# Ledger of designs, part 1: VH-VL binders against q39962

No score or structure here was measured in a lab: all are predicted.

Target 1, 193 residues: q39962
Amino acid sequence: DPTDGFTEVPLTEDNFVIQKPYDKPLNDRYSYKNGIRRLWVYENDKPFKVGSPTRPRTEIRIKGHDYSSGVWQFEGQVHVPEGTSGVTVMQVFGAVNKATALQLRVYNGDLKSYKSNSVATDIYNKWLRVNVIHKVGKGEITVFINGQQKLVVNDDGPAEHYFKCGVYAAPDGSSNYMESRWKNIKLYKSDNK
Positions, changes and structure headers below are counted from each chain's first letter, unless a header gives other numbers; antibody chains aren't numbered by Kabat.
F, E and O stand for the ipSAE by ESMFold2-Fast, ESMFold2 and OpenDDE, each averaged over both directions (binder to target, target to binder). V2 = 0.75 x the mean of E and O + 0.25 x the DockQ between their complexes.
[cut] stands for letters that were removed.

## First folded at step 1 (VH-VL)

Design fa1 (framework fv_flanvotumab)
Fold by ESMFold2-Fast, scan of step 1:
Structure fa1 (fold): chain C 193 residues (1-193), chain A 120 residues (1-120), chain B 108 residues (1-108)
Amino acid sequence: as target 1 above (193 residues)
Amino acid sequence: QVQLVQSGSELKKPGASVKISCKASGYTFTSYAMNWVRQAPGQGLESMGWINTNTGNPTYAQGFTGRFVFSMDTSVSTAYLQISSLKAEDTAIYYCARDYYDEWGYFDYWGQGTLVTVSS
Amino acid sequence: EIVLTQSPATLSLSPGERATLSCRASQSVSSYLAWYQQKPGQAPRLLIYDASNRATGIPARFSGSGSGTDFTLTISSLEPEDFAVYYCQQYDSWPPLTFGQGTKLEIK
C-alpha cells in the first residue's frame, strides 16, 4: 500500500482553506456533506484574487504543514463527473521559478501529469484513490492510482511545498463547467530518508 | 462489466447461523463500499448498513447490531453478511449493493439477492 | 429519521401514456435522491441519481426533477416493460439511509 511506512498527520477543518472566485460566497462553489467535498467552477468565473491573471479555481489548500524537506504524502479519493475537462484536480505546489512541481489534470476522461503522461484512463463517474509521495531530498514525486504506482517525476528544485485539490481551470482551455468531488483526504509523513 | 454474484438460497431453523457471500468483479473492489439491503416478503427495501472495503470497517443501521456481522476478503473481492441466532422475522431476500459514493450514497449495481427462509 | 412518502401507492395506466410519480421528504435532502425500478423476482435497478441524472443505459423517456423535499420521476411514454414498482431513496442523512414505500405502476 503507498501508506506503508508513513505516519498520519492529523488534519482538521482548520487545515482546509478554500480558494474560490473572489466574488462568490463559499456555498456557491463548494459544499461539504456526508464526508464528501464538492468543488466546482465555471470557465468564465473570476480568479481567486482581484486583479490576478490566473484562471478560475475552487481548491482546497492544505495549510499548517507546509514543507521544504522530508518525505510527505497526500491521499484522497476523487470523483470527476463526465463533461469536466481541461482542469487541474490536484497539485504539489512549490518549485524554483514556477508555481507547481506537479499538476494532475483531467482531459476528456483521462488523468494526466500536466498535459503529457496519462496516469489513469476512463476516470469519469468513478471514485479513484490518489496517493502522491514527495521525497524532497531525492527531488522525486511518485503518483499511485488505486494503490498502483503510475508515475515518477522529478520535482523542480527547492521550495516551500504544500498540497492542493479541487478544480483549477487549465491554461490551455477548459470545459464550460468543471467539478471534482473529494473524500478521505489525509496527510502522511515518513522519517525515512 | 460490473457484476455482483451472491450465494444461493438458504433454509434454516431458528437459532442457526447463515453466511451470505457477494462476489464482485469488473471493478476495483476497495474503491466502493458494499451496502446490504433487506426486503421482507411483500415489503419494501431496508438498508442494513455497509462495509468500507478499503478499511474493512462496518457501519450498522439501527436494529442490525449484535446478530449481524459484515466482513470481507479483498483477496477474492468478496463481501459477507453473517446472521447469528436466526429468528423467523429474519426471513427475507438479502441484497448486496455497490455504494457509488463509497459510503452513505446511492446503489448503482446490485447482486441478484439471496433468499433466507427461517422456519421450523 | 427522514421519511420518504411516495404517491400514489398504485398508478394504473396504459402503454403510451405519461407517468408522473412523486416522492416527498419529511425534511430537505438537497439533491441527494435516487430512483430505482424493481420487477417481480428481480433486484432493483438504478434509474436516476442526484435527483435528475440518468444512470448508464437508462432510456431517455425516464427523467427526474426536484430538490429539497419534492421530487418527481417522469416516464414520458410508457412501454410495456416499464410496469414495475418504483422506489425513491435519500442519501442526505444517516441513520438510516431511507427508501420510500414504493409506487406500483400497473397496466390498466
Scores: ipSAE 0.008, ipTM 0.483, lowest interface PAE 13.5, mean pLDDT 89

Design fa2 (framework fv_flanvotumab)
Fold by ESMFold2-Fast, scan of step 1:
Structure fa2 (fold): chain C 193 residues (1-193), chain A 120 residues (1-120), chain B 108 residues (1-108)
Amino acid sequence: as target 1 above (193 residues)
Amino acid sequence: QVQLVQSGSELKKPGASVKISCKASGYTFTSYAMNWVRQAPGQGLESMGWINTNTGNPTYAQGFTGRFVFSMDTSVSTAYLQISSLKAEDTAIYYCAREDYYGSEYFDYWGQGTLVTVSS
Amino acid sequence: EIVLTQSPATLSLSPGERATLSCRASQSVSSYLAWYQQKPGQAPRLLIYDASNRATGIPARFSGSGSGTDFTLTISSLEPEDFAVYYCQQYDSWPPLTFGQGTKLEIK
């Protein structure tokens, strides 16, 4: 299991910061009910900060356990409704010369690393278990889907890192409506190298 | 398969209390919210609220705070609706209904309903 | 807060005919709208969710359409068992979840 050898780092609601279009109340783009977090945006929504050139998002930023060393793991289960495309659903934030070390994006029902490496296919309307392990000392990020290793990539150099999940419209274009649903979001760390 | 079985009809006097049960089977009880819906005689459907079966926390619609209590018992996969200080206006069929696993508030399975009659 | 208005209140048709039922929301509910069928003495049964997705086991003659504030349930060719009360329900804004007042489909 990808969590073997890891210790869970407890998360509370204080560790979940929602980044949303600046002109929308929280409940217009986010809900949390019965353990399931629903995040959505429209392609013409405003960015999360006034004056920002970024595309619209509603994302959970995991706060309180930013890291620059060690071995850390994100876990979550994600459901993407049919019709959502051109959207980032999970990020490893922090890189030496750019914003992110990894983005997992949905294009036409396929889950990819950015726009290229396919991680899972035919994902619409299914719950997928996503585990992402970042070994900072090795400069390595490993992605598991449903417990199976699907991708190993190099991180993009030393930085302060954290995990995000939700919806963030891709720079190359998106569907008019984007939604992802998340449950059982957990954070782990390990002393192993 | 999935079933929601509710307790039998109740005839109560004004001021009494009633506790209705809704026993779930055929699925993991804690993976779906349980909603309560009221239907007064000859009238339409009215959402009362729900209980989060993962946490045990209830949420009540306006108009159903105070006298109405949602609870559950995970060991027997059963949700409960208790109404205290019964009034004639509480006469209705009460349904439990399962909220879809995806967190959307539409109801894929319903109990058969429990008629509560409040009369002197 | 969101009021759903169904029309007509009563629709009288014969088996084999097409039925068209309307549900109008006081505010946009996007596509977060479901349709239910209720027969006398029975619990409601889910027909359609997310405005147009047919629930498991529901015959192909039932279809839903619409978005925003205007929604339609269509039964392409009525069977005798289809004469019932139909309710729409929104889940864009909660609490409260709200239902329409119902359309009674009866035999002419």
Scores: ipSAE 0.008, ipTM 0.483, lowest interface PAE 12.3, mean pLDDT 89

Design fa3 (framework fv_flanvotumab)
Fold by ESMFold2-Fast, scan of step 1:
Structure fa3 (fold): chain C 193 residues (1-193), chain A 117 residues (1-117), chain B 108 residues (1-108)
Amino acid sequence: as target 1 above (193 residues)
Amino acid sequence: QVQLVQSGSELKKPGASVKISCKASGYTFTSYAMNWVRQAPGQGLESMGWINTNTGNPTYAQGFTGRFVFSMDTSVSTAYLQISSLKAEDTAIYYCARGEYWDFDYWGQGTLVTVSS
Amino acid sequence: EIVLTQSPATLSLSPGERATLSCRASQSVSSYLAWYQQKPGQAPRLLIYDASNRATGIPARFSGSGSGTDFTLTISSLEPEDFAVYYCQQYDSWPPLTFGQGTKLEIK
């Protein structure tokens, strides 16, 4: 299992910061009901910050455990409704010359690393278990889907890092409506290198 | 071991009130919604709604607003269903069930409420 | 409200036979459909969730299939303990969560 050798780092609601279109109240683009977090945007929604050139998002930013060293793991179960496309659903934030070290994006039912490497196919309307391990000292990010290793990539250099999940419209275009649902979001750390 | 244990059967007259309990054990009470499901004699299952055990906020299905109240007490890991102004048509087995919108993976044994003159 | 219609209302079979139970939704529920078994005097038991995933402890003879509006529960070879009422339930649209009317599986 991807969590073997890891210790869970407890998360509370104070560790989940919701980044949403600046002109929308929280409940217009986010809900949390007893374990399931639903995040959605429309392609013509406003960005998170006034005046920002970024596309619309509703994302959970995991706060309180930013890291620049060590071995860290994100775990979550994700559900993407059919019709959602051109959207980032999970990020490893922080890179030397870029905002992100990894983005997992949905394109027409396929889950990809940015626009290229497919990590899962035919993902619509079912729960997927996603584990992402970042070994900072090795510059390595490994992605597991349903417990199976699907991708290993370089992290593009040292930075302060943290994990995000939800929906963030891709820069190259998106469906009119984008939604992802998340449950059992957990954070892990390993003392082994 | 996950268990949901409900209070015993109730025999009430029309116009009375009843409060049934559902005591949870074997898991973190606030991590799962507590759903309420009604089954009238010889009939199928009917969702009544649920209570968010982390916030205490109830959500009622249409037809179960007003006389029906979902509540909880986190200190004893117990959810409650109160029915006021009981009517004969409220006669049913009431189940609590653990879930997060999809699988009701653990159910209480049910509480029979009989409303008869 | 999404209405779930189960068919047949009653299915009479013998142990060892294959059972096929249908659930149809009035509008698409994607794959957000669960199946439950209820025996007389007992609470329901979860069999299948997300249309095709067996719940923990459920025997391999139970399988679910389908998506959108048409769903099937199959029991490949009936055991005596399988004679019960079966309910489907959708969770794509809430509130309300809705159940089908049930299919009674009885011994011939």
Scores: ipSAE 0.007, ipTM 0.454, lowest interface PAE 13.8, mean pLDDT 88

Design fa4 (framework fv_flanvotumab)
Fold by ESMFold2-Fast, scan of step 1:
Structure fa4 (fold): chain C 193 residues (1-193), chain A 120 residues (1-120), chain B 108 residues (1-108)
Amino acid sequence: as target 1 above (193 residues)
Amino acid sequence: QVQLVQSGSELKKPGASVKISCKASGYTFTSYAMNWVRQAPGQGLESMGWINTNTGNPTYAQGFTGRFVFSMDTSVSTAYLQISSLKAEDTAIYYCARESWDYESAFDIWGQGTLVTVSS
Amino acid sequence: EIVLTQSPATLSLSPGERATLSCRASQSVSSYLAWYQQKPGQAPRLLIYDASNRATGIPARFSGSGSGTDFTLTISSLEPEDFAVYYCQQYDSWPPLTFGQGTKLEIK
């Protein structure tokens, strides 16, 4: 199991910061009900910050456990409705001279690392368990889907890192509506490896 | 057994307030959302919104902001709906309903309903 | 908001007959659709969830089918107790959750 050898780091609601279009109240783009967090945006929504050139997003930023060393793991279950495409659903933030070390994006029902290697196919309308392990000392990020190792990539150098999930419209274009649903979001760390 | 038991019927004048209770038993109260559904006389079902019983945070459907307040008390496993500044058009049966993990967002357990009549 | 349209508004049948009730969504709800039965003076009762799964304790004569925008509730052989109002509900898009306007199943 990807969590073998890891210790859970407890998360509370204070650790979930929602980044959303600046002109929308929270409940217009996010809801939390029965353990399920729903995040959505439209392609013509405004960015997170006034004047920013970034595309629209509604993302959970996991706060309080930013890291620059050690071995850390994100876990969550994600559901992407059919019709959502051109969207980042999970990211590892922090890299030398760029924003992210990893983005998992959905394109036409496929889950990919950015626009390259397919991590999972035919993902629409079903729950997927996603585990992402970052071994900072090795510069390595490993992605597991439903407990199976699907991707190993190099991170892009030392930085302050944290995990995000939700929806963030891809720079190359997106569907007019984007949504992801998340449950059982957990954070882990290991004192070895 | 899993049950939701609501408080009894209420007769109120316009401008008054009412507070309806929905007491849960037979399950862990904080593990399931509690929804409120309104049914006006001779009409269909209308979702009002829900309260996240783990956090206490309410979410209201459009049309139910301002005068309507969802609250809860975990020590007695009870959800509450308060309606302020009652109007004649608030006359309806109000249901609480549990949202089940096993049935996704479907409402598997319902309260018996509370009739609120607002008349001068 | 997703609008659910149920048809017919009223369906008149006799015990022993097959009933077919329709629910159409204004946009896709995938399979996130439930069916409820409501008898006069009673709270609604969950029959079907996720379009086709029968809820606990619901008789086998009730079945659901469909996906996307078109859904059907079928009662294979009507019993006297089945004459009631039936509502569909979507939970693909929330908030808000929305219900159809109901189909009244009445004795011919």
Scores: ipSAE 0.016, ipTM 0.643, lowest interface PAE 7.4, mean pLDDT 90

Design fa5 (framework fv_flanvotumab)
Fold by ESMFold2-Fast, scan of step 1:
Parts: C-alpha cells; sequence; structure tokens
Structure fa5 (fold): chain C 193 residues (1-193), chain A 124 residues (1-124), chain B 108 residues (1-108)
C-alpha cells in the first residue's frame, strides 16, 4: 500500500482553501456534500485573481502543511465525468525552474503527467485512488493509481511545496466544461529519509 | 492583437556571433513561453527549444547546446537568440513563436503566433 | 525523438477539389499534433491543434482527424490561397518538438 510507513497528518475544513473564478460565489463552482467535493469551471470563466492571465480554475489548495524537506504524501479518490478534457486535476506546487513539480492532467479520458507520461487510461466515470509521494531529499515524486506505482519523476529542485486538487484549465486548451469530484482527501508524512 | 516582431537580416563571416531579437506585444510576455524554430534554405522546420518567460530558464533540443543561447528581457518584452562561432550550416531563417505554457517550465506545445523570421546568412 | 513522415511529398490538385494530407508518427503521439500552413516568404500559420481543433480564424473547409500514429488534414474544397506547404508537428514528446518534412500542395 503506498501509505505503509506513513503517519496521517489530520486535515480539517480550515486546511481546504478553494481557489475559484474571482467573480463567482463559492456555491456556483464548488459543493461539498455526503463526503464528496465537486469542483467545476467553464473555459471562459474569469481567472482566480482580477487581471491575472491564468486560465480558469476551481481548486482545493491544501494549506497549513507547506513543506520544503522530508517525505510527504497526498491521497485522494477522484472521479472525472466524461467530456472533461484539457484539465489539471492534481498538482504538486513548487519547483526551481517552474511553478509546479507535477501536474496530473486529463486528456480525452487519459490521466497524464502534464501532456506526456500516461499514468492511467480510460478514467472517465470511475473512482480512482490517487497517491502522490514526494521525497524532497531524493528530489523524487512517485504516483500510485489504485495502489499500483505508475510514475516516478524528478521534482525539478527545491522550493516551498504544497498539494492542490480540483480542476485547472490546461494552458494548451480545454473542453468547454471541466469537472472533477474528490473524496477521502488525506495528507501523510514519514520521518524516514 | 498579438504581434511578434523580429530584428532584420544578418550577413556574417564564419566565427562571428549574431544576436536575434523577438519583441512581443499585445499580451503579457511572461504568461507564454517563447520557442525558436529554424528553417534552412529549401528545407523544413526544425525546433531548437524554448525559454520560459516567467523564470528565464531555457530548454535546448539536442544539437542546439553550446553555441546557442536563449535569453530574454522582461522589461522590454523581448526574447533573444544568440549564436556564437557561426558556421556555414547555421545559414537559415530563424523564427520565434509563442507557446501556450505559462505555469509550467515544460511548456513545449504548439505555436499560435509566429515572428516574421530573421534570415542569417553565414558565408566566407 | 519522434519522427513524423508526411505524404505525399507533393500533391497537385485544382481549385474546388478535396485535398487529403497524411502525417504518420514513428510512435504514438496521442492527439498532441498540430498542422501549419506556410506560404512562400511567410512564417507558418497555425491551422489545427490537438489533432482536430481549428485555430481561431481558420476557415471551416480545414479539418483534422486521427490519433495515435496516423493523422489527416483535409481541405474540403480548395481555394486558390490554399496552395502552400503544410507541416504537421507533435508535442507529446519533448525536447525536441518535431515537425514533418512538409507536403507541398500545388496547382495542377
Amino acid sequence: as target 1 above (193 residues)
Amino acid sequence: QVQLVQSGSELKKPGASVKISCKASGYTFTSYAMNWVRQAPGQGLESMGWINTNTGNPTYAQGFTGRFVFSMDTSVSTAYLQISSLKAEDTAIYYCARDLGYDDYWSGYYFDYWGQGTLVTVSS
Amino acid sequence: EIVLTQSPATLSLSPGERATLSCRASQSVSSYLAWYQQKPGQAPRLLIYDASNRATGIPARFSGSGSGTDFTLTISSLEPEDFAVYYCQQYDSWPPLTFGQGTKLEIK
């Protein structure tokens, strides 16, 4: 199991900051009911901040446990409805030469690292368990889908890091409507190097 | 709307250096990577690599390391390609082109806007 | 690197005819393929991205299809201004981003 050897770091609602189009009230792009967090956005929505050139997003930013060292793990279950494409659904933020160390994106039903390295195929309308382990000292990020190791990449250098999930329209284009659903979001840490 | 304007043609001797500019307007310069594409006379298009305009970090295709340097100046919204120790085989039209990546250093995508091209001729 | 092979090298047709241009990749590029048009003395112009999406301002007569290794650019009814060189480009694997060697569409 990818959580073996890790200790859960408790998260409360105060640790979940929703980044959404600046002109939309929360409930127009996000809901949390019966344990399921639903995040959606349209390709022509406004960015998160006024005047920003970034594409539209509705993302959970996990706050309170930003890290620059150690071994940290994100866990969540994700469901992507058919029709959602050209969208980042999960991020490891922070890198020396770019904003993110990892983005997991959906393109036509395939889950990829950015636009390359396939992590999972035929993901539409199914719950997938996603675990992402970041070993900062090794500069290594490992991705597991349904408990199976699918990807190992370099983290591209030291930075303050944190995890995000939801929908963030890809810079190269997206479907008109983008949605992801998340449940059982957890954070873990290991004292082992 | 969006415009990329490159510097004028250059005629150089082998061993000289050249610096080509690409001035962007009509958009936020740091929100899109800038790619460089070479086209030798009568030949097709060849990707050289790109520069992340948010971080200033270049990525070079194999074969374009060493003598080729991508740089930029955010204050004037301009990207630069410098070629040192020019060789006859460097004779080509060099294009800058806008890449859609803006929160990811690994930006290499497709090119929605192109500069008009700069002809560099290297002859002895 | 991924090699893109375009065929035919030259396609001779008349205005009003349908043009079909092929691009084949040495390995799968999923749908991460773009098409460009280049007229003599001009920079390339983006026509199609993500295999089938028309770029802004591109006439409806241009369409793209395919996925994996086999891609097609179709011009349903040629206009005089469509006679140019066409290039495909992949962005599934980088660096390098790679282009096909081009198909020249010329008047018969």
Scores: ipSAE 0.006, ipTM 0.475, lowest interface PAE 9.9, mean pLDDT 88

Design fa6 (framework fv_flanvotumab)
Fold by ESMFold2-Fast, scan of step 1:
Structure fa6 (fold): chain C 193 residues (1-193), chain A 122 residues (1-122), chain B 108 residues (1-108)
Amino acid sequence: as target 1 above (193 residues)
Amino acid sequence: QVQLVQSGSELKKPGASVKISCKASGYTFTSYAMNWVRQAPGQGLESMGWINTNTGNPTYAQGFTGRFVFSMDTSVSTAYLQISSLKAEDTAIYYCARVTYEDSYTYYFDYWGQGTLVTVSS
Amino acid sequence: EIVLTQSPATLSLSPGERATLSCRASQSVSSYLAWYQQKPGQAPRLLIYDASNRATGIPARFSGSGSGTDFTLTISSLEPEDFAVYYCQQYDSWPPLTFGQGTKLEIK
């Protein structure tokens, strides 16, 4: 299991910061009910900061455990409704000359690393368990889907890192409506170097 | 390689209009916003705003609404700045520069066009 | 808007010397601060982003430091090609994205 050898780092609601369109109240783009966090946007929503050129998002930014060293792991279960496409649902933030070391994006029912490597296919209307391990000392990010290793990539250099999940419209275009649902979001760390 | 190539210098009379182009190559045009920066003779850099290359929606800084129009054409990977009713104080070098979409906190300009000098003189 | 004040306005040094350029923000910009170099007749060039990260291709003699309201660009040993105008820029708050007024680094 991807979590073998890891220690869970407890997360509370104080660790979840919701980045959303600046002109929308929280409950217009986010809900949390019965353990399930629902995040959605429309392609013509405003960015999360006034005047920003970024595309619309509703994302959970996991705060309180930003890292620049060590071995850290994100875990969550994600459900993407049919019709959602052109959207980042999970990211590892921080790289040398760019914003992110990894983005997992949905395109027409496939889950991909950015636009290139498919890590899962036919994902609509199913819960997928996503684990992402970042070994900073090795410069390596590994992605597991349903407990199986699907991708290993380089992290593109040192930075302060953190994990995000939700919906973030892709720069190259998206469906009119984008939604993801998340449950059992957990953070882990390992002292193995 | 990433290149932003701007149109040539312009000499205009007060009241005329000008349209400056910025042609991008070496990357996916719609993955980065295009920002416009002005530099008056002997002065510093002044951000005018940007255009979202996915949607075509412009954002203008205060002071650059009305006479200034940002537009684009994705089929030729080109961004445009149009200035109408030109005034002497519009005399400046105008630069295009790209910015990333991936997070609001990475909004610095990694590549710049060579600049277009616009001179407004009678 | 956030105002960036650079000091000194002009810094006169010789090749081989260390240059220290300051940028002060009117309110905290965290670490969302970039530095640019502009030579006469040329477009600006990105040197540093996120206060301390060197952009691709930038020589190791350039370094940035600071957070909050006080930032420094250091050139450890000046080369002839380093004599230029340097601008800081914040991206914590927009619109507008704002630049400092520039520091001119000139040869003695």
Scores: ipSAE 0.015, ipTM 0.527, lowest interface PAE 7.0, mean pLDDT 89

Design fa7 (framework fv_flanvotumab)
Fold by ESMFold2-Fast, scan of step 1:
Structure fa7 (fold): chain C 193 residues (1-193), chain A 123 residues (1-123), chain B 108 residues (1-108)
Amino acid sequence: as target 1 above (193 residues)
Amino acid sequence: QVQLVQSGSELKKPGASVKISCKASGYTFTSYAMNWVRQAPGQGLESMGWINTNTGNPTYAQGFTGRFVFSMDTSVSTAYLQISSLKAEDTAIYYCARGPEYYDSDAYYMDVWGQGTLVTVSS
Amino acid sequence: EIVLTQSPATLSLSPGERATLSCRASQSVSSYLAWYQQKPGQAPRLLIYDASNRATGIPARFSGSGSGTDFTLTISSLEPEDFAVYYCQQYDSWPPLTFGQGTKLEIK
C-alpha cells in the first residue's frame, strides 16, 4: 500500500483553501456534501486572480503543511464525470524553474501526466484512489492509482511545495464544462523515506 | 496599476559591464517569474531566460550563459540584468517581462512588459 | 529548441480588411502558444495566450486558433492602430522559450 511507513497528518476544513474564479461566490463552483467535494468550472469562467492570464480553475489548495524537504504524500479518491476533458485534476506545486512539479490531467477519459504518460485509462464515472509521494531529497514524485505504482518523475528542483486537487483547465484546450469529485483527502509524512 | 519600470539607456565601450534594473509595482513581486527578452536593432524578440522571484534562481537560454547574470532584490521589488565583458553584438533593447503567477500556473507567457532599456556598445 | 516560423514576413493591407497571420512550430507545442503585438518604439503587448484566449483588454477583433504545429492570429477588421509587428511565442518546451521572427503588418 503506498501509505505503508507513513504517518497521517491531520487535516481540518481550515486546511482546504478553494481557489475559484474571482467573480464567483464559493457555492457557485464548489460543494461539500455527504463526504464528497465537488469542484466545477466552465471554460469561459474568469481566472482565480483579477488580471491573471491563467485559465479557469476551482481547486483545493491544501494549506498549513507546505514543505521544502522530507517525504510527503497526498491521498484522495477522485471521480471524473464523462464529458470532462482537457483538465488538470491534481497538482504537486512548486519547482525551481517552473510553477508546478507535476500535473495529472484528464484527456478523453484517460488520466495522464501532463499530455504524455498515461497513468490510468477509461476513468470516467469511476472512483479512483490516487496517491502521490514526493521525496524531496531524491527529487522524485511517484504516482499510484488504486494502490499500483503508475509513474515516477523528477520534481525539477527545490521549492516550497504543496498539493492541489480539483479542476484546472489545461492550456491545450478543454471541454466547455469541467468537473471532478473528491473524497477521503488525506496528507501523510514519513521521517525515514 | 501593474507596472515594470526599467532603468535608462546605457552607452558602453567593449569590455565594460552594465547593470539594468526592472522595478515592479502593483503586484506581489515574488509571485511571478521575471523574464528577460532582448531585441537587437531591426531584429525580432529573443528570450534570454528568467528568474524565479520566489527562490532567486535564474534560468538562462543557451546563448546567454556566462556573461549574463539575472538577480533580484525582493526588498525593493526589483529584478536586475548584468552583462559583463560587453561586445558590440550585445547592442540591443533589453526588456523585462512578467511571467504568470508561480502559485497559479506553469505557463510562461508574458503579460506585463517594461518599457525597455537600450544598451549601445561602441568604441 | 523549438523553432517558430511566421508567414508572411510582411503583410500589406488596408483598414477594414481581414488579416490572417500564420505561425508554424518545428514540433508540436500543443496549445502552449502566445501572440504579441509590438508597435514602433513600444514594448510588446500580449494579445493571445494558450493559442485562443484573449488577454485582458484586447479587442474582440483579435482571435487566435490552432493547435499542435499550425497556429493562426486573425484580425477580423483592421483598425489603423493595428499596423504593427506580430510575434508568436511557444512555452511548451523551455528553456528556451522561443519566438517567431515576426510578421510586419503594414498599411497598403
Scores: ipSAE 0.016, ipTM 0.488, lowest interface PAE 8.1, mean pLDDT 88

Design fa8 (framework fv_flanvotumab)
Fold by ESMFold2-Fast, scan of step 1:
Structure fa8 (fold): chain C 193 residues (1-193), chain A 118 residues (1-118), chain B 108 residues (1-108)
Amino acid sequence: as target 1 above (193 residues)
Amino acid sequence: QVQLVQSGSELKKPGASVKISCKASGYTFTSYAMNWVRQAPGQGLESMGWINTNTGNPTYAQGFTGRFVFSMDTSVSTAYLQISSLKAEDTAIYYCARSYDWEGMDVWGQGTLVTVSS
Amino acid sequence: EIVLTQSPATLSLSPGERATLSCRASQSVSSYLAWYQQKPGQAPRLLIYDASNRATGIPARFSGSGSGTDFTLTISSLEPEDFAVYYCQQYDSWPPLTFGQGTKLEIK
């Protein structure tokens, strides 16, 4: 299991910051019910900040455990409704001087690293377990889907990092409506012996 | 390396115009907002607003509408601040600074001193 | 607009001492608050973002805390190069992205 050798880092609601279109109240683009977090945007929604060049998003920013060293792991289960496409559903955020080390995006029912390597196919309307391990000292990010290793990539170099998940419209090919649902979001770190 | 390099200092007479440039390098220009921040002599930092580098749309803080114009040219990764009908009160150091969502303003230009006097 | 009030206006300390700088917002900014350091003749430098996260390259002696309306920047043991002006800045709401008026940290 990807979590073997890891210790869970407890998360509370204070660790989940919702980044949403600036002109929308929280409940217009986010809900949390029965353990499931639902996040959605429309392609013509406003960005997170007024005047920002970024595409529309509703994302959970995991706060309180940003890291620049060590071995850290994100875990979550994701459900993407049919019709959602051209959207980032999970990020490893990078440096002060770089945006992201990894984005997992959905294109026409396939989950990809940015717009290239497929890590899972035919993902619509089912729960998928996603684990992402970042080994900072090796500059390496590994992605597991349903417990199976699917991707290994290099990170963007030394930086302060954190994990995000939700929906963030991609630069190309976004659908009119984008939604993802998340449950059982957990954070882990390696044994620091 | 990620850098913002601004044009040199300007000495102008009241009523003149000035156009300050801020050239970005080492990153994707259109992925970050470009902020403009003013600092009058001996004073603190004052946000003037920013330009969305993906759309070209400027957002001005109250007090910086009319005489102040934010623009950009993506082909040369450069943002511009133009001030028309210069007044003595415009004497200040003008900074450009990039921001991406959550990071605050992580990279700053060196500043451009604009002096308005005879 | 959200007004940020920094205190004290001036803080006089010696190297090796602990510095505690406060920033109070007129309304909640959640954790959308940054701290900057500015030395004479230089552009500001980002120290802390999201209230408590150190920017890349910032020494461990700098730490930020707080949420809502009350925020603190702490320098655990002052070095000579830390004597500068410090600004807090919120990015929760517009019309402007607002800065505090600054705290001048000066050598005693």
Scores: ipSAE 0.006, ipTM 0.497, lowest interface PAE 12.1, mean pLDDT 88

